# VHH binders against Endoribonuclease YbeY (ybeY), part 26

Target 1, 156 residues: Endoribonuclease YbeY (ybeY), of Chlorobium chlorochromatii (q3are0)
Amino acid sequence: MSLELCNSTRQAIPNKRLLQAIRMVVQGEGYEIATITGVYCGNRMSQRINRDYLNHDYPTDTITFCYSEGKAIEGEFYISLDVIRCNARHFNVTFEEELLRVTIHSALHLTGMNDYLPEERVAMQAKEDYYLQLLKTQKSISPQKSTDNAIFSCNS
Key: E = the ipSAE of ESMFold2; O = the ipSAE of OpenDDE; V2 = 0.75 times the mean of E and O plus 0.25 times the DockQ between their complexes.

## First folded at step 17 (VHH)

Design m6 (from m1 with T59Y; framework vhh_5c3l_4; at its last look DockQ between E and O 0.88; V2 from the best seeds 0.65)
Fold by ESMFold2, look of step 17:
Structure m6 (fold): chain B 156 residues (1-156), chain A 125 residues (1-125)
Amino acid sequence: as target 1 above (156 residues)
Amino acid sequence: QVQLQESGGGLVQPGGSLRLSCAASGFTFSNYRMSWVRQAPGKGLEVVSDISGSGGSTYYADSVKGRFTISRDNAKNTLYLQMNSLKPEDTAVYYCARVYIIYWGNTYKVHMDVRGPGTQVTVSS
């Protein structure tokens, strides 16, 4: 089992809280982790991924690759911290709150949750709000270390 | 090593039926979404149908809906496409593919990860 976060930018991110959020979503939705890689990057990488995979020439807040559909999740997500910063300002929320929401959103997609239909988007937002509130009522979960999971910084 | 091998193609008259099979190996078959994709002569790839890892969710292109049925047998690691009421327009090479979903911007696409060598289906009188 492997859960790894990679930050390819100089922007500080709350690694412990992000790991907590991902684990909470996956387990709370009744799934397990086989492999999840989360990459926090800038607009250039986001735009490149959009061009190469999605035939779109613009950055997006997150791109989530959901490789498996079993109970043990295999997947990756790429979050542009530049987009997160812009969106946090637009929505008048903190950078951390927006980053946690988008990370939770990506984790929910990894559990197979869609948000294409309007009703699905309402359900997705409700789940995001639920997990965000759960994290707010808990300052942190006690550290739990495992040789199968690690936080690391990506080389730029 | 992921391997996909199609079989069951051939020549059939309009209105006929064929059943395609795809043998999968090298991965835990039931954990992955699978798809049938076809390429008619001189045309690009068209997603015909896909099916979730459990088999509980399916998609069909409008051109085949009601005539084709995708299914899977996870105990046998085999994907199927039952093709009924075949038309000359269904003539193509049919590929079995392992696919995954990419989500962005409140939308998604099914991306082809691996495909087999394909099997020819020819519908002609």
Scores: ipSAE 0.741, ipTM 0.839, lowest interface PAE 0.6, mean pLDDT 89
Fold by OpenDDE, look of step 17:
Structure m6 (fold): chain B 156 residues (1-156), chain A 125 residues (1-125)
Amino acid sequence: as target 1 above (156 residues)
Amino acid sequence: QVQLQESGGGLVQPGGSLRLSCAASGFTFSNYRMSWVRQAPGKGLEVVSDISGSGGSTYYADSVKGRFTISRDNAKNTLYLQMNSLKPEDTAVYYCARVYIIYWGNTYKVHMDVRGPGTQVTVSS
């Protein structure tokens, strides 16, 4: 079991809150973490990944790779902090809130939730709101293994 | 090493049936969504059918709905495709693929992580 976050940027992010968010979502949805890697990056990396895997040559807020469909979640996601910052301004919310929302969004995807249809999008947004509120009210969740709380800087 | 190997292809007349199998090894089969994809001459890859790791969820292309059935035996690490009422337009190389889903924005893409060498299916009178 591993949950690791990587920040390839110089921008500070709320590491503990992000980890908490992911765990809350995974556990809240009735799953467990096998292997999750979250990468927080800039537009350059986001665009590269988007290009290479999706043939979209532009940055995006999040790209989530879901590898498993069992109770043990395996996957990774890439979130562009640059896009997050832009979105935060656009939506008139804080950078942190938007970052948490998108992280929660990615985690929900990892649990198999999708937003393909309009009604599914609404449902997913409701979940996002739920977990965001939960994060605001709770200081901690059930403890995880210490090895599952790795935050590191990565070279991409 | 992750390996996929298709079998069961062949020549069949229109209206006939074939059952494809895919033997998987080198990974926890039940954890992964699997797909059958095909490539007809001069055409690109098409997802024919898809099945979740547990087998609880399936997808079929419109062109094969009602005719094809995807299934899996996780104990045997095997994926199946029962193809009934075959048509000439079903002629293609059929591939077994381990897939994962890429989410971005409000859309998604099924990505073929690993694919077998394929098996030829020819439907001809």
Scores: ipSAE 0.412, ipTM 0.749, lowest interface PAE 0.6, mean pLDDT 89
ESMFold2 (binder alone), look of step 17: mean pLDDT 88; pTM 0.878

Design m7 (from k1 with L11V Y35S L45P E50D K59T P61A A75S V93L R115S G116S; framework vhh_brivekimig_d4; at its last look DockQ between E and O 0.61; V2 from the best seeds 0.53)
Fold by ESMFold2, look of step 17:
Structure m7 (fold): chain B 156 residues (1-156), chain A 125 residues (1-125)
Amino acid sequence: as target 1 above (156 residues)
Amino acid sequence: EVQLVESGGGVVQPGGSLRLSCAASGFTFSNYRMSWVRQAPGKGPEWVSDISGSGGSTTYADSVKGRFTISRDNSKNTLYLQMNSLRPEDTALYYCARVYIIYWGNTYKVHMDVSSQGTLVTVSS
């Protein structure tokens, strides 16, 4: 199966922590990975995707394409690091904390969790908090990972 | 290669019934949400109904609610639309589509990924 992250920017991101977060959410919610592609990009790509697919012309923190509804997840997400940086300042949290939260948020959408209704938003935020705390307390990062399941950079 | 092939269209009197079928191949059918869409002559596409991959969740446009039933048989990779109490306004090209959900902000949309060519349903006296 394939979990691949691509960073189209010059900004550093914590690849191993992001992969850990995604795997933890998918496993914790009782799902498996068929294919997940995560793209970390800037406002221009985010804005283009919003324009092309969503009929609005502004960037968002994440856009998540949930292709399947089965137990084996097929999907992709696009996260704007520019929006993450602005939001981290606004919320007075670190860049890494905000990036992990939004990555977890995207992974939760891939498992079929919604956040349209107010009660759904509360549940989503609670799950985000839960997985962020689990990452902090677990600390474990696999000492070895198969290279056939990961891409850490993309052409820009 | 993803393929969707529909059948079952035809000419029916007002008040009559038809059942449309859509055969799917090239993907794991049960893992994908499916929709029926129609396009009346000279008009744009109009969403009719959609059904979750498992078949457990269905939604309908107000104009067809109570008259149309979407269903699927995942063992046969086939999507169905049972159309009852047909009216002249239901005359359209009907096609099926594989769809997926795009999330952003606190909202979402259903996006059409692949569609069939369509089968004509004509409701006339």
Scores: ipSAE 0.667, ipTM 0.837, lowest interface PAE 0.8, mean pLDDT 88
Fold by OpenDDE, look of step 17:
Structure m7 (fold): chain B 156 residues (1-156), chain A 125 residues (1-125)
Amino acid sequence: as target 1 above (156 residues)
Amino acid sequence: EVQLVESGGGVVQPGGSLRLSCAASGFTFSNYRMSWVRQAPGKGPEWVSDISGSGGSTTYADSVKGRFTISRDNSKNTLYLQMNSLRPEDTALYYCARVYIIYWGNTYKVHMDVSSQGTLVTVSS
């Protein structure tokens, strides 16, 4: 079991809260973490990933790779902090809130939740709101294995 | 590194049977849906069958339903395709693929990591 976050930028992010968010979502949805890697990057990396895997040559807020089809979640996601910052301004919310929301969003995808249809989007957004509020009310989560709290800088 | 190596291809007469194998390495095999795809000469790739990570769910292309059976042994990191009642139109290079979903925005893409080699199945009288 491993949950690792990588920040390839110079921007500070709430590492512990992000880890908490992912764990809360995965556990709350009835799953467990096998291997999750979250990469927080800039537009350059986001665009590169988007280009290479989706043939979209532009940055995006999140790209989530979901590998598993079971209760043990395996996947990775790439979140552009630049896009997050832009979105935060657009939605008139804090950078942190938007970052947490998008992280929660990505985690929900990893659990197999979809937002393809309008009703699914509404449902997913409701989940996002739920977990975001939960994070605001909870200061800590249950202790996890030390290996599940890795925060590192990546050289991608 | 993700590696997929197919085997079991060959020449068989119409109505014959073959069993393909795909040896997987470099990832947690049981966590992934796996697929067989094939490419006939002069044609584009065609999806044949897939199986869930646990093996509890299988799907088939209409063209192979009732004739082909996909299975897996997670303890051996191996994917199988039992092909019965083979037809000339089944002639193709067969590939195994690891399947996963990429989400972005409100859309998604099913992605397949396909083997580079494949195994050739020739059905000919």
Scores: ipSAE 0.337, ipTM 0.723, lowest interface PAE 0.5, mean pLDDT 90
ESMFold2 (binder alone), look of step 17: mean pLDDT 84; pTM 0.819

Design m8 (from k7 with M112F; framework vhh_5c3l_4; at its last look DockQ between E and O 0.60; V2 from the best seeds 0.52)
Fold by ESMFold2, look of step 17:
Structure m8 (fold): chain B 156 residues (1-156), chain A 125 residues (1-125)
Amino acid sequence: as target 1 above (156 residues)
Amino acid sequence: QVQLQESGGGLVQPGGSLRLSCAASGFTFSNYRMSWVRQAPGKGLEVVSDISGSGGSTTYADSVKGRFTISRDNAKNTLYLQMNSLKPEDTAVYYCARVYIIYWGNTHKVHFDVRGPGTQVTVSS
């Protein structure tokens, strides 16, 4: 079992809350983690991935690779913090709220949830809202230095 | 690193048989849907068959139904394609691929992740 977050940028992100959100979604949807890697990056990496895999030459807020087809999730997601910042301004929400929403969105995709059809988009939004509210009811975890923390930095 | 290595191709007369193998490493093989894809001379890639991670669900292209059988041995991390009643039209380079879903921008696609060099199958008199 491995859940690892990688931040390839200088931008600080709420690592513990992001890990909590991912675990909450996976558990809440009735799944288990085999291997999940979350990469928080800039537009350059997001654009490269779009070119290499999706034949698009522009960044997106998230790209999620769902490798597994059972209850034990294997996958990766790539979130552009540049896109998150822009979208947070456009939606009139904080950077952290938008980042948590997109992280939850990516985790929901890892559980196999689609959002192509209109009713699927409504269901996805409802789940995002649900997990955001659930995360709000969690008090801030008093930080303690822990060697079992799955957070690490990476260079892109 | 993810690696896929195909083998078992060769020259065979029409009506003959071949068994292709694909050795997988660098990932949890049993969690992934796998596929055989082929590229005939002057043509694009064609999906031949795919199989679920457990092996319980398979699909086949119409052109190979009843003649080809996809299988896997999860203990050996190996994917197979048994090819019977071969025809000249089956001549191609055969690749194995991981099958997974990529999501972006309220859409998704099924991606066929070809990593290996492939194995040449030639059916000729």
Scores: ipSAE 0.668, ipTM 0.835, lowest interface PAE 0.8, mean pLDDT 88
Fold by OpenDDE, look of step 17:
Structure m8 (fold): chain B 156 residues (1-156), chain A 125 residues (1-125)
Amino acid sequence: as target 1 above (156 residues)
Amino acid sequence: QVQLQESGGGLVQPGGSLRLSCAASGFTFSNYRMSWVRQAPGKGLEVVSDISGSGGSTTYADSVKGRFTISRDNAKNTLYLQMNSLKPEDTAVYYCARVYIIYWGNTHKVHFDVRGPGTQVTVSS
């Protein structure tokens, strides 16, 4: 099991809470972590990824790559802190809250949840709200068997 | 290293059958949705069939429904495609591919990050 978060920016992020959020979502949805890599980056990297993989030449809040359909989750996601900041202002929430929400969103995708249809979006948003609230009320979740958690800086 | 290797292709007459196999290595096979894709001469890549990691869910292109059956043996790290009632239009290079899904916003894209070298299937009288 490996859960790794990479921050390619100079911006401070709540590493422990982000890790907790991911674990909480994965466990809460009845899954386990095999390999998850979360990359927090700026618009430049986001746009590059979006361009290269999706042919969208603009930054976005999150791009999530889901590799697995089994109980053990394998995947990665890229979250632009710049877009998060913009969204936070737009939605009149804190940067941290928006960041956690989008991280939770990405984690939900990794569990196979989707938001393709309007009703699915509503359901997913409800899940986001649930886990976000849960995260606020809980300081810790049950530990998983073996964790290879790391927070590191990465090159863009 | 992630590897996929197709086998079982060949020349067959219309109405005939072939069974393709794909040997997978270098990753947890059972975790991944797998697909068979094909490329006919002068045409683009077409998804033929896919199967969930557990094998509990399968999908087929309309053109092959009722004729093709995708299956997998996770213990053997092998993907299969049983092709019955083959038609000339089934002539193509067939690839097995590992599937992942990209989510962005409220949209998604199915992607193949790895595929084998392919096996030629020719249906001809």
Scores: ipSAE 0.314, ipTM 0.708, lowest interface PAE 0.6, mean pLDDT 89
ESMFold2 (binder alone), look of step 17: mean pLDDT 85; pTM 0.852

## First folded at step 18 (VHH; framework vhh_5c3l_4)

Design p1 (from m1 with D50E; at its last look DockQ between E and O 0.62; V2 from the best seeds 0.69)
Fold by OpenDDE, look of step 18:
Structure p1 (fold): chain B 156 residues (1-156), chain A 125 residues (1-125)
Amino acid sequence: as target 1 above (156 residues)
Amino acid sequence: QVQLQESGGGLVQPGGSLRLSCAASGFTFSNYRMSWVRQAPGKGLEVVSEISGSGGSTTYADSVKGRFTISRDNAKNTLYLQMNSLKPEDTAVYYCARVYIIYWGNTYKVHMDVRGPGTQVTVSS
């Protein structure tokens, strides 16, 4: 089992809470982590990934690569902190809250959840809300000892 | 190392049948969606069929629906393609491919990251 977060920016992010969020979602949805890599980056990297893989030459909040369809999750996601910051302002929420929400969103995708249809989007948003609230309530709880690998800086 | 190796191709008359196999190694086979793709001479890659990791979900190109059947044996790390009622237009190199999904916005893209060297299927009278 490997859960790793990479920050390619100089901006500090709540690493422990992000890891907790991912674990919470994966476990809550009845899955286990095989290999998950979360990359937090800027618009430049986001745009590059979006261009190279999706032929979209602009940054986006998250791109999620879901490799697995079994119970053992294999995947990676790229979240632009720049877009998160913009969205946070737009939605009048904190940067951290938006970052957690989008991380949860990406984790949900890794479990095979999709938001293609309007009703699926509503369902996914409800899940996001659920896990975000759950995370808030657990903030006071001692962090679970996880065997997750340490957060590293992305040398991309 | 992730490896895929196709077999079972050959020369067959129109209306004939072939069964392709793909041996997978180097990854947890059951975790991944797999696909058969083909490339006819002078044409691009065409997705023929896909199957979910568990085998519970399958999809087919319209051109092969009702004639081809994709299946898998996860215990043997093997992907299969049963091809019946073969037509000359089915002539192609057939590849086994590992598939994953990229989620973006409210949509997704299917992507192949690994494929085998391919097996030639020739349908000719």
Scores: ipSAE 0.677, ipTM 0.873, lowest interface PAE 0.4, mean pLDDT 92
Fold by ESMFold2, look of step 18:
Structure p1 (fold): chain B 156 residues (1-156), chain A 125 residues (1-125)
Amino acid sequence: as target 1 above (156 residues)
Amino acid sequence: QVQLQESGGGLVQPGGSLRLSCAASGFTFSNYRMSWVRQAPGKGLEVVSEISGSGGSTTYADSVKGRFTISRDNAKNTLYLQMNSLKPEDTAVYYCARVYIIYWGNTYKVHMDVRGPGTQVTVSS
């Protein structure tokens, strides 16, 4: 099994908590890790991936490549810390809370969970809240806000 | 090494039927979503049909709905396309492809990872 986080920015991120969140989601949903790579990057890399794969030229909070559909997950995700910072301010939550939520969101996609239909979005947010609560039981912190993970950028 | 090998193409009259097969090796077949794509002479690739790793979910292009059936046998590592009521417009090279899902925002796309060399299907009188 290989779970690896890469940070291409100078911004500090809570690596240990992020790894814990990913393992918790994968295990809690009944899956195993074959290979997961999480890349925490800036808007430049996110924008490049959006251009190359998704036919639009703006950054997004996360892009998740779900390679497998079996019990042993193969995949990767790219999270823009620039978008996370802007979204955290917009939603009046901490940077760490938003980063954990988006990381959990990406891990849920790797387990095959969709969020295209309105009902699916509600179910996704419920799972995000659930795993955030489990992480925060060690700190007694409850999520303040349910967040739609809409595309947003601080750079106009 | 991931390998996909199509077979079962040929010449058939309009209204006829063909069954394409794709042998897969070098990966755990049942873990992956698969697709049939086709390319008519001088045209781009068109997604014909997709099937989930388990076989429980399928989709079809509008041009083939009701005429084509995608299926898989995970015990034999084989993907199939049953093509009925064939039309001259179905003439193309048909490719077996392994695909994966990319999620962003509240949307997704299916991305073609690898494909086989293809098998020719010709529908003519």
Scores: ipSAE 0.741, ipTM 0.829, lowest interface PAE 0.6, mean pLDDT 88
ESMFold2 (binder alone), look of step 18: mean pLDDT 86; pTM 0.849

Design p2 (from m2 with D50E; at its last look DockQ between E and O 0.82; V2 from the best seeds 0.73)
Fold by OpenDDE, look of step 18:
Parts: C-alpha cells; structure tokens; sequence
Structure p2 (fold): chain B 156 residues (1-156), chain A 125 residues (1-125)
C-alpha cells in the first residue's frame, strides 16, 4: 500500500488533510489503496501532461490516471495549483477548500466514478460535497494521524 | 517488470477458428482492464475487444461482434480471445494490451500502456 503526494511548486499545501481526503474517499466508497500518487503542480506541468496524453495544450484543474478496475486502487492525478487558485476566486471559496474539493474529485474518479452525463455530474458533485463536509467535521473532532505516507517535492 | 506475451496465432482457412492467449506478469492482473488490438498490413492499430478487470464487462468492435469472445482467467493471469468464423480481413498481428482510463474535465480517454510482442493471425484459402 502506497499513498504519496508530490508538490512540484513552492506553495505550501495542506498535505495531511489532502491525504486524509483521499483515504476517506477511497475507504468511504468501499475501496482500498494499492498505489496512489497525487502530484500538485503548476500550469506548466499540467499543460505538459494535458498536451502529451490528451492532445490539449492548456492547463486544467485535474488529470486523473485510473489504472485499476478493482477494489485495490492504482492511479495517479495531477492537480494544477494555479488553476485551483483561479477557481477558488471564481467560486468565492478558499484555496484550501477548492484544493480539497478537486482532490476529492480526483479520488472519486480513481474509484471508478464518472461524471460524463449531467446526472452523473450532479451525483459526483453531491459526493464531493459529502466528503468535503465530512472532512471538515473530522478536522474539528480529532487531529490527523501521523500514519501519513511519503510526502515529497517533485523534481520535475 | 510488466510483461505480456501473446500466443495461439497461426494460419487458418476462412471460416476457421483460433484461440489466442495472453500471459500477463509483473502486475496485479485482475485490477486492470485488458484489450485485444490488432494491426493489419498497412493499417493502424484497431481495438478488437476489451474486458474489465473482473471480467464482468466486455466490448467488441463491430467488425468482430458475434464472432469473437474475450475472456480472462484472473487466477492464471491470462487473457483469451476466441475467434470464430474467421475472415481474410481478420488477418493481422494481434496484441494483448493493458488498458487504463484518463479522466479530464467531464470526459475520459482510454489508453494502453503495455502490450505484448504480438501473435500473427493469417486467414487465407
């Protein structure tokens, strides 16, 4: 089992809460983590990934690579902190809240949840809201456990 | 190391049958969607069939529907393709491939990250 977060930027992010969010979603949806890597990056990296894999030459909030179709989740995601910042302003929420929401969104994708159709998007958003609220509640109740896996800075 | 190895190809007459196998190693086979793809001479890669990790969901190209059956034995880490009623246009190198999904926006892309060296299937009179 491996859950790792990589931050390729100089901006501090709430690592413990992000890890908790991912775990909460994966477990809440009835899955387990085999290998998950979350990469928090800037627009440059996001755009590069988007270009190379999707032939879209622009940055995006999240790109999620879902490798597995079983109970053991294997995958990785790339979240642009620059896009998150922009979205936070647009939606009039904090940077942290938007970051957590998009992380939760990516984690939900890793569980196989789709948002292709309008009704699926609504359902996924409801899940995002649920887990975001749950995360807030947990923050108020107990401190984050020190069992967090490796958090590292990306060199690329 | 992730490895895929196809077998079971050969020469067959039109209307004949072949069963391809793909041996997988180096990863948790049951976790991954698998695919058969083929490449005919002078043509690009064509997805023939896909199967979910559990085997509960399958898809086929229109050109092979009703004739080909994809299956898997997760205990044996093996993917299969039963090919019946073979046609000359089925002549190709057949590859086993590991498949994953990339989510972006409100859509997705299916991607192959690993495939075997392929097995030749020739349908000829």
Amino acid sequence: as target 1 above (156 residues)
Amino acid sequence: QVQLQESGGGLVQPGGSLRLSCAASGFTFSNYRMSWVRQAPGKGLEVVSEISGSGGSTTYADSVKGRFTISRDNAKNTLYLQMNSLKPEDTAVYYCARVYIIYYGNTYKVHMDVRGPGTQVTVSS
Scores: ipSAE 0.705, ipTM 0.887, lowest interface PAE 0.4, mean pLDDT 92
Fold by ESMFold2, look of step 18:
Structure p2 (fold): chain B 156 residues (1-156), chain A 125 residues (1-125)
Amino acid sequence: as target 1 above (156 residues)
Amino acid sequence: QVQLQESGGGLVQPGGSLRLSCAASGFTFSNYRMSWVRQAPGKGLEVVSEISGSGGSTTYADSVKGRFTISRDNAKNTLYLQMNSLKPEDTAVYYCARVYIIYYGNTYKVHMDVRGPGTQVTVSS
């Protein structure tokens, strides 16, 4: 079992809340973690991944690699903090709220949830809202120390 | 070490049949989506068929629907492709591949992670 977060930028991110969000989604959807790596990066890396894997040359908010289809999740995701900040401004929400939503979105994909069809997109948004609200409710509880925090940095 | 090894290729006349096998090792076979991919002379790779880790979901290229059947035996770590009513256009090197899904935006792409060395299928009079 390995859950690891890497931040290749100098922008601060709420590591503990991000880990909590991922664990909450995975466990809430009835899955287990074999290996999950979350990479928080800038537009340069996001654009490179889009070019190399997806045949388009612009950044996206998240790219999620779902390696396995079993109950023990193997996967990774790449979230552009530059896109998150722009989208947070556009949606008139905080940077942290948008970042948590996109992290939850990525974790839901790792559980095999699709959002290609309109009804799938509605279901995805409903799950995002549910876990985001659940995380906000638990935010009023005393914080707990954890030794399973992700590494704060990673290479480009 | 992840290994995929195809077998069962050969020379066959139009209208004939072949059964390809792919032995997998070095990973938990049943957890992974698998694919058969082919490359005809001078052409790029074409996805022929895909099958989910459990075997419950399959897809086929239009060019092979009704003639080819993908299957897997998770107890034997083996992927199969039954090829019937073969045509000269089916001539290609056939590769067994492990694939995974990349989600981005509101869409996804199936990406080839690892493939075997391939087996030649030649359909000729």
Scores: ipSAE 0.688, ipTM 0.835, lowest interface PAE 0.7, mean pLDDT 88
ESMFold2 (binder alone), look of step 18: mean pLDDT 87; pTM 0.865

Design p3 (from k7 with D50E; at its last look DockQ between E and O 0.63; V2 from the best seeds 0.64)
Fold by OpenDDE, look of step 18:
Structure p3 (fold): chain B 156 residues (1-156), chain A 125 residues (1-125)
Amino acid sequence: as target 1 above (156 residues)
Amino acid sequence: QVQLQESGGGLVQPGGSLRLSCAASGFTFSNYRMSWVRQAPGKGLEVVSEISGSGGSTTYADSVKGRFTISRDNAKNTLYLQMNSLKPEDTAVYYCARVYIIYWGNTHKVHMDVRGPGTQVTVSS
């Protein structure tokens, strides 16, 4: 079991809360973590990934690679902090809240949840709201210690 | 190391049958969607069939529907393709491939990251 977060930027992010969010979503949806890598990056990296894999030459908030369909989740995601910052301003929420929301969103995708259709998007957004609120509630009660987590800075 | 190895190809007459196998190793086989793809001479890769990790969901190209059946034995880490009523146009190198999904926005893309060396299937009179 491996859950790792990589930050390729100079901006500090709430690592513990992000890890908690991912765990909460995966477990809440009835799955377990085999191998998950979350990469928090800037627009440059996001755009590169988007270009190379999706033939889209622009940055995006998140790109999620879902490798597994079983109960043990294998995958990785790339979240642009630059896009998150922009979205936070647009939606009039804090950077942290938007970052957590998009992280939760990516984690939900890793569980196989889709948002292709309008009704699926609504359902996924409801899940995002649920887990975001749950995370807030947990923060108010007691912080959980994360096990088997590695936080590191990306060199690329 | 992740490995896939196809077998079961050969020469068969039109209307004949073949059963392809793919042995997987180096990863949790049951976690992954698998696919059979083929490449005919002078043509690009064509997705023939896909199967979910559990085996509960399958898809087929229109060209093979009703003739081909994809299945898997997760206990044996093996993927199968039963090919019946074979046609000359089925002649190709057949590859087993591991499949994953890329999500962005409200869309997705199916991608293959690993495939075997392939097995030749030739349908000829």
Scores: ipSAE 0.536, ipTM 0.818, lowest interface PAE 0.4, mean pLDDT 91
Fold by ESMFold2, look of step 18:
Structure p3 (fold): chain B 156 residues (1-156), chain A 125 residues (1-125)
Amino acid sequence: as target 1 above (156 residues)
Amino acid sequence: QVQLQESGGGLVQPGGSLRLSCAASGFTFSNYRMSWVRQAPGKGLEVVSEISGSGGSTTYADSVKGRFTISRDNAKNTLYLQMNSLKPEDTAVYYCARVYIIYWGNTHKVHMDVRGPGTQVTVSS
C-alpha cells in the first residue's frame, strides 16, 4: 500500500487532512489503496499535462489518472493550486475547503465514478458534500481547533 | 514487465469470420481495462472495442457494432475479439492494448497505456 502526496509549489497545504480525506473516500466507497500519488502543482504543470495528455492548452483544477479497475486502486492526480485559489474566491469559500473538495472529487474518480452525465454530476456532488461533512466532524491526530466561538462576546 | 501478444490474424474472404486472441502477462490482468485498436493502411489508430476489467462493460465503434464481440477470460489472462461478417474495410493491423481512464472537468477519455506488436487481418477476395 502506498499513498503519497507531492507539493511542487511553495504554497502550504494541509497534508495530513488531504491524506485523511483520500483514505476516507477510498475506504468509504469500499476500495483499497494499492498506489495513489497526489501531486499539488501550479498552472504551468497543469497546463503542460493538459496539453500532453488531453490535447488542450489550459489548466484545470484536477486531472485524475485512474490506472486500474477493481478494489485495489492504482492512480494519480494533479491539482493546480492556482486554479483552486481562483475557484475558492469565486465560490466564496476558503482555499482549504475548495482544496479538500477537489481532492475528494479526484479520489471519487479513482473509485470509478464518472461525472459526464447530469445524473452523474448530481451523484458526484452529493458524495463530495457527504465526505466534506464527514471530514469536518472527524478528529485529527492532533485535535482540530474550532474557529467557531461557543461563548458570547464579553467585550463589545 | 508488461507483455501483450496478439495472435489469430490472417487472410479471410469478405463475409468470413476470424477470432483474435491476446495473451497478457506481467500485471494483474483482471484489474485493467483492455481494448482492441486497429490501424488500416495509411490511416491513424481507431479504437475498435473496449472491455472493463471484470468483463461486465463493453463498448464498440459504430463501424463494428453487431459484427464484433470483445470478451476476456481472466483465468487465462486472455483478451479476445470475435470478428464476424468481415468486410474489406476491416483490413488493418489489430493491436491489443491496456488502457486507463483520465478524468478532467466533467469529462474523461480512455488513454492507451501499452499495446502489443499487433496482428495483421486482411479481408480480400
Scores: ipSAE 0.746, ipTM 0.833, lowest interface PAE 0.6, mean pLDDT 89
ESMFold2 (binder alone), look of step 18: mean pLDDT 86; pTM 0.854

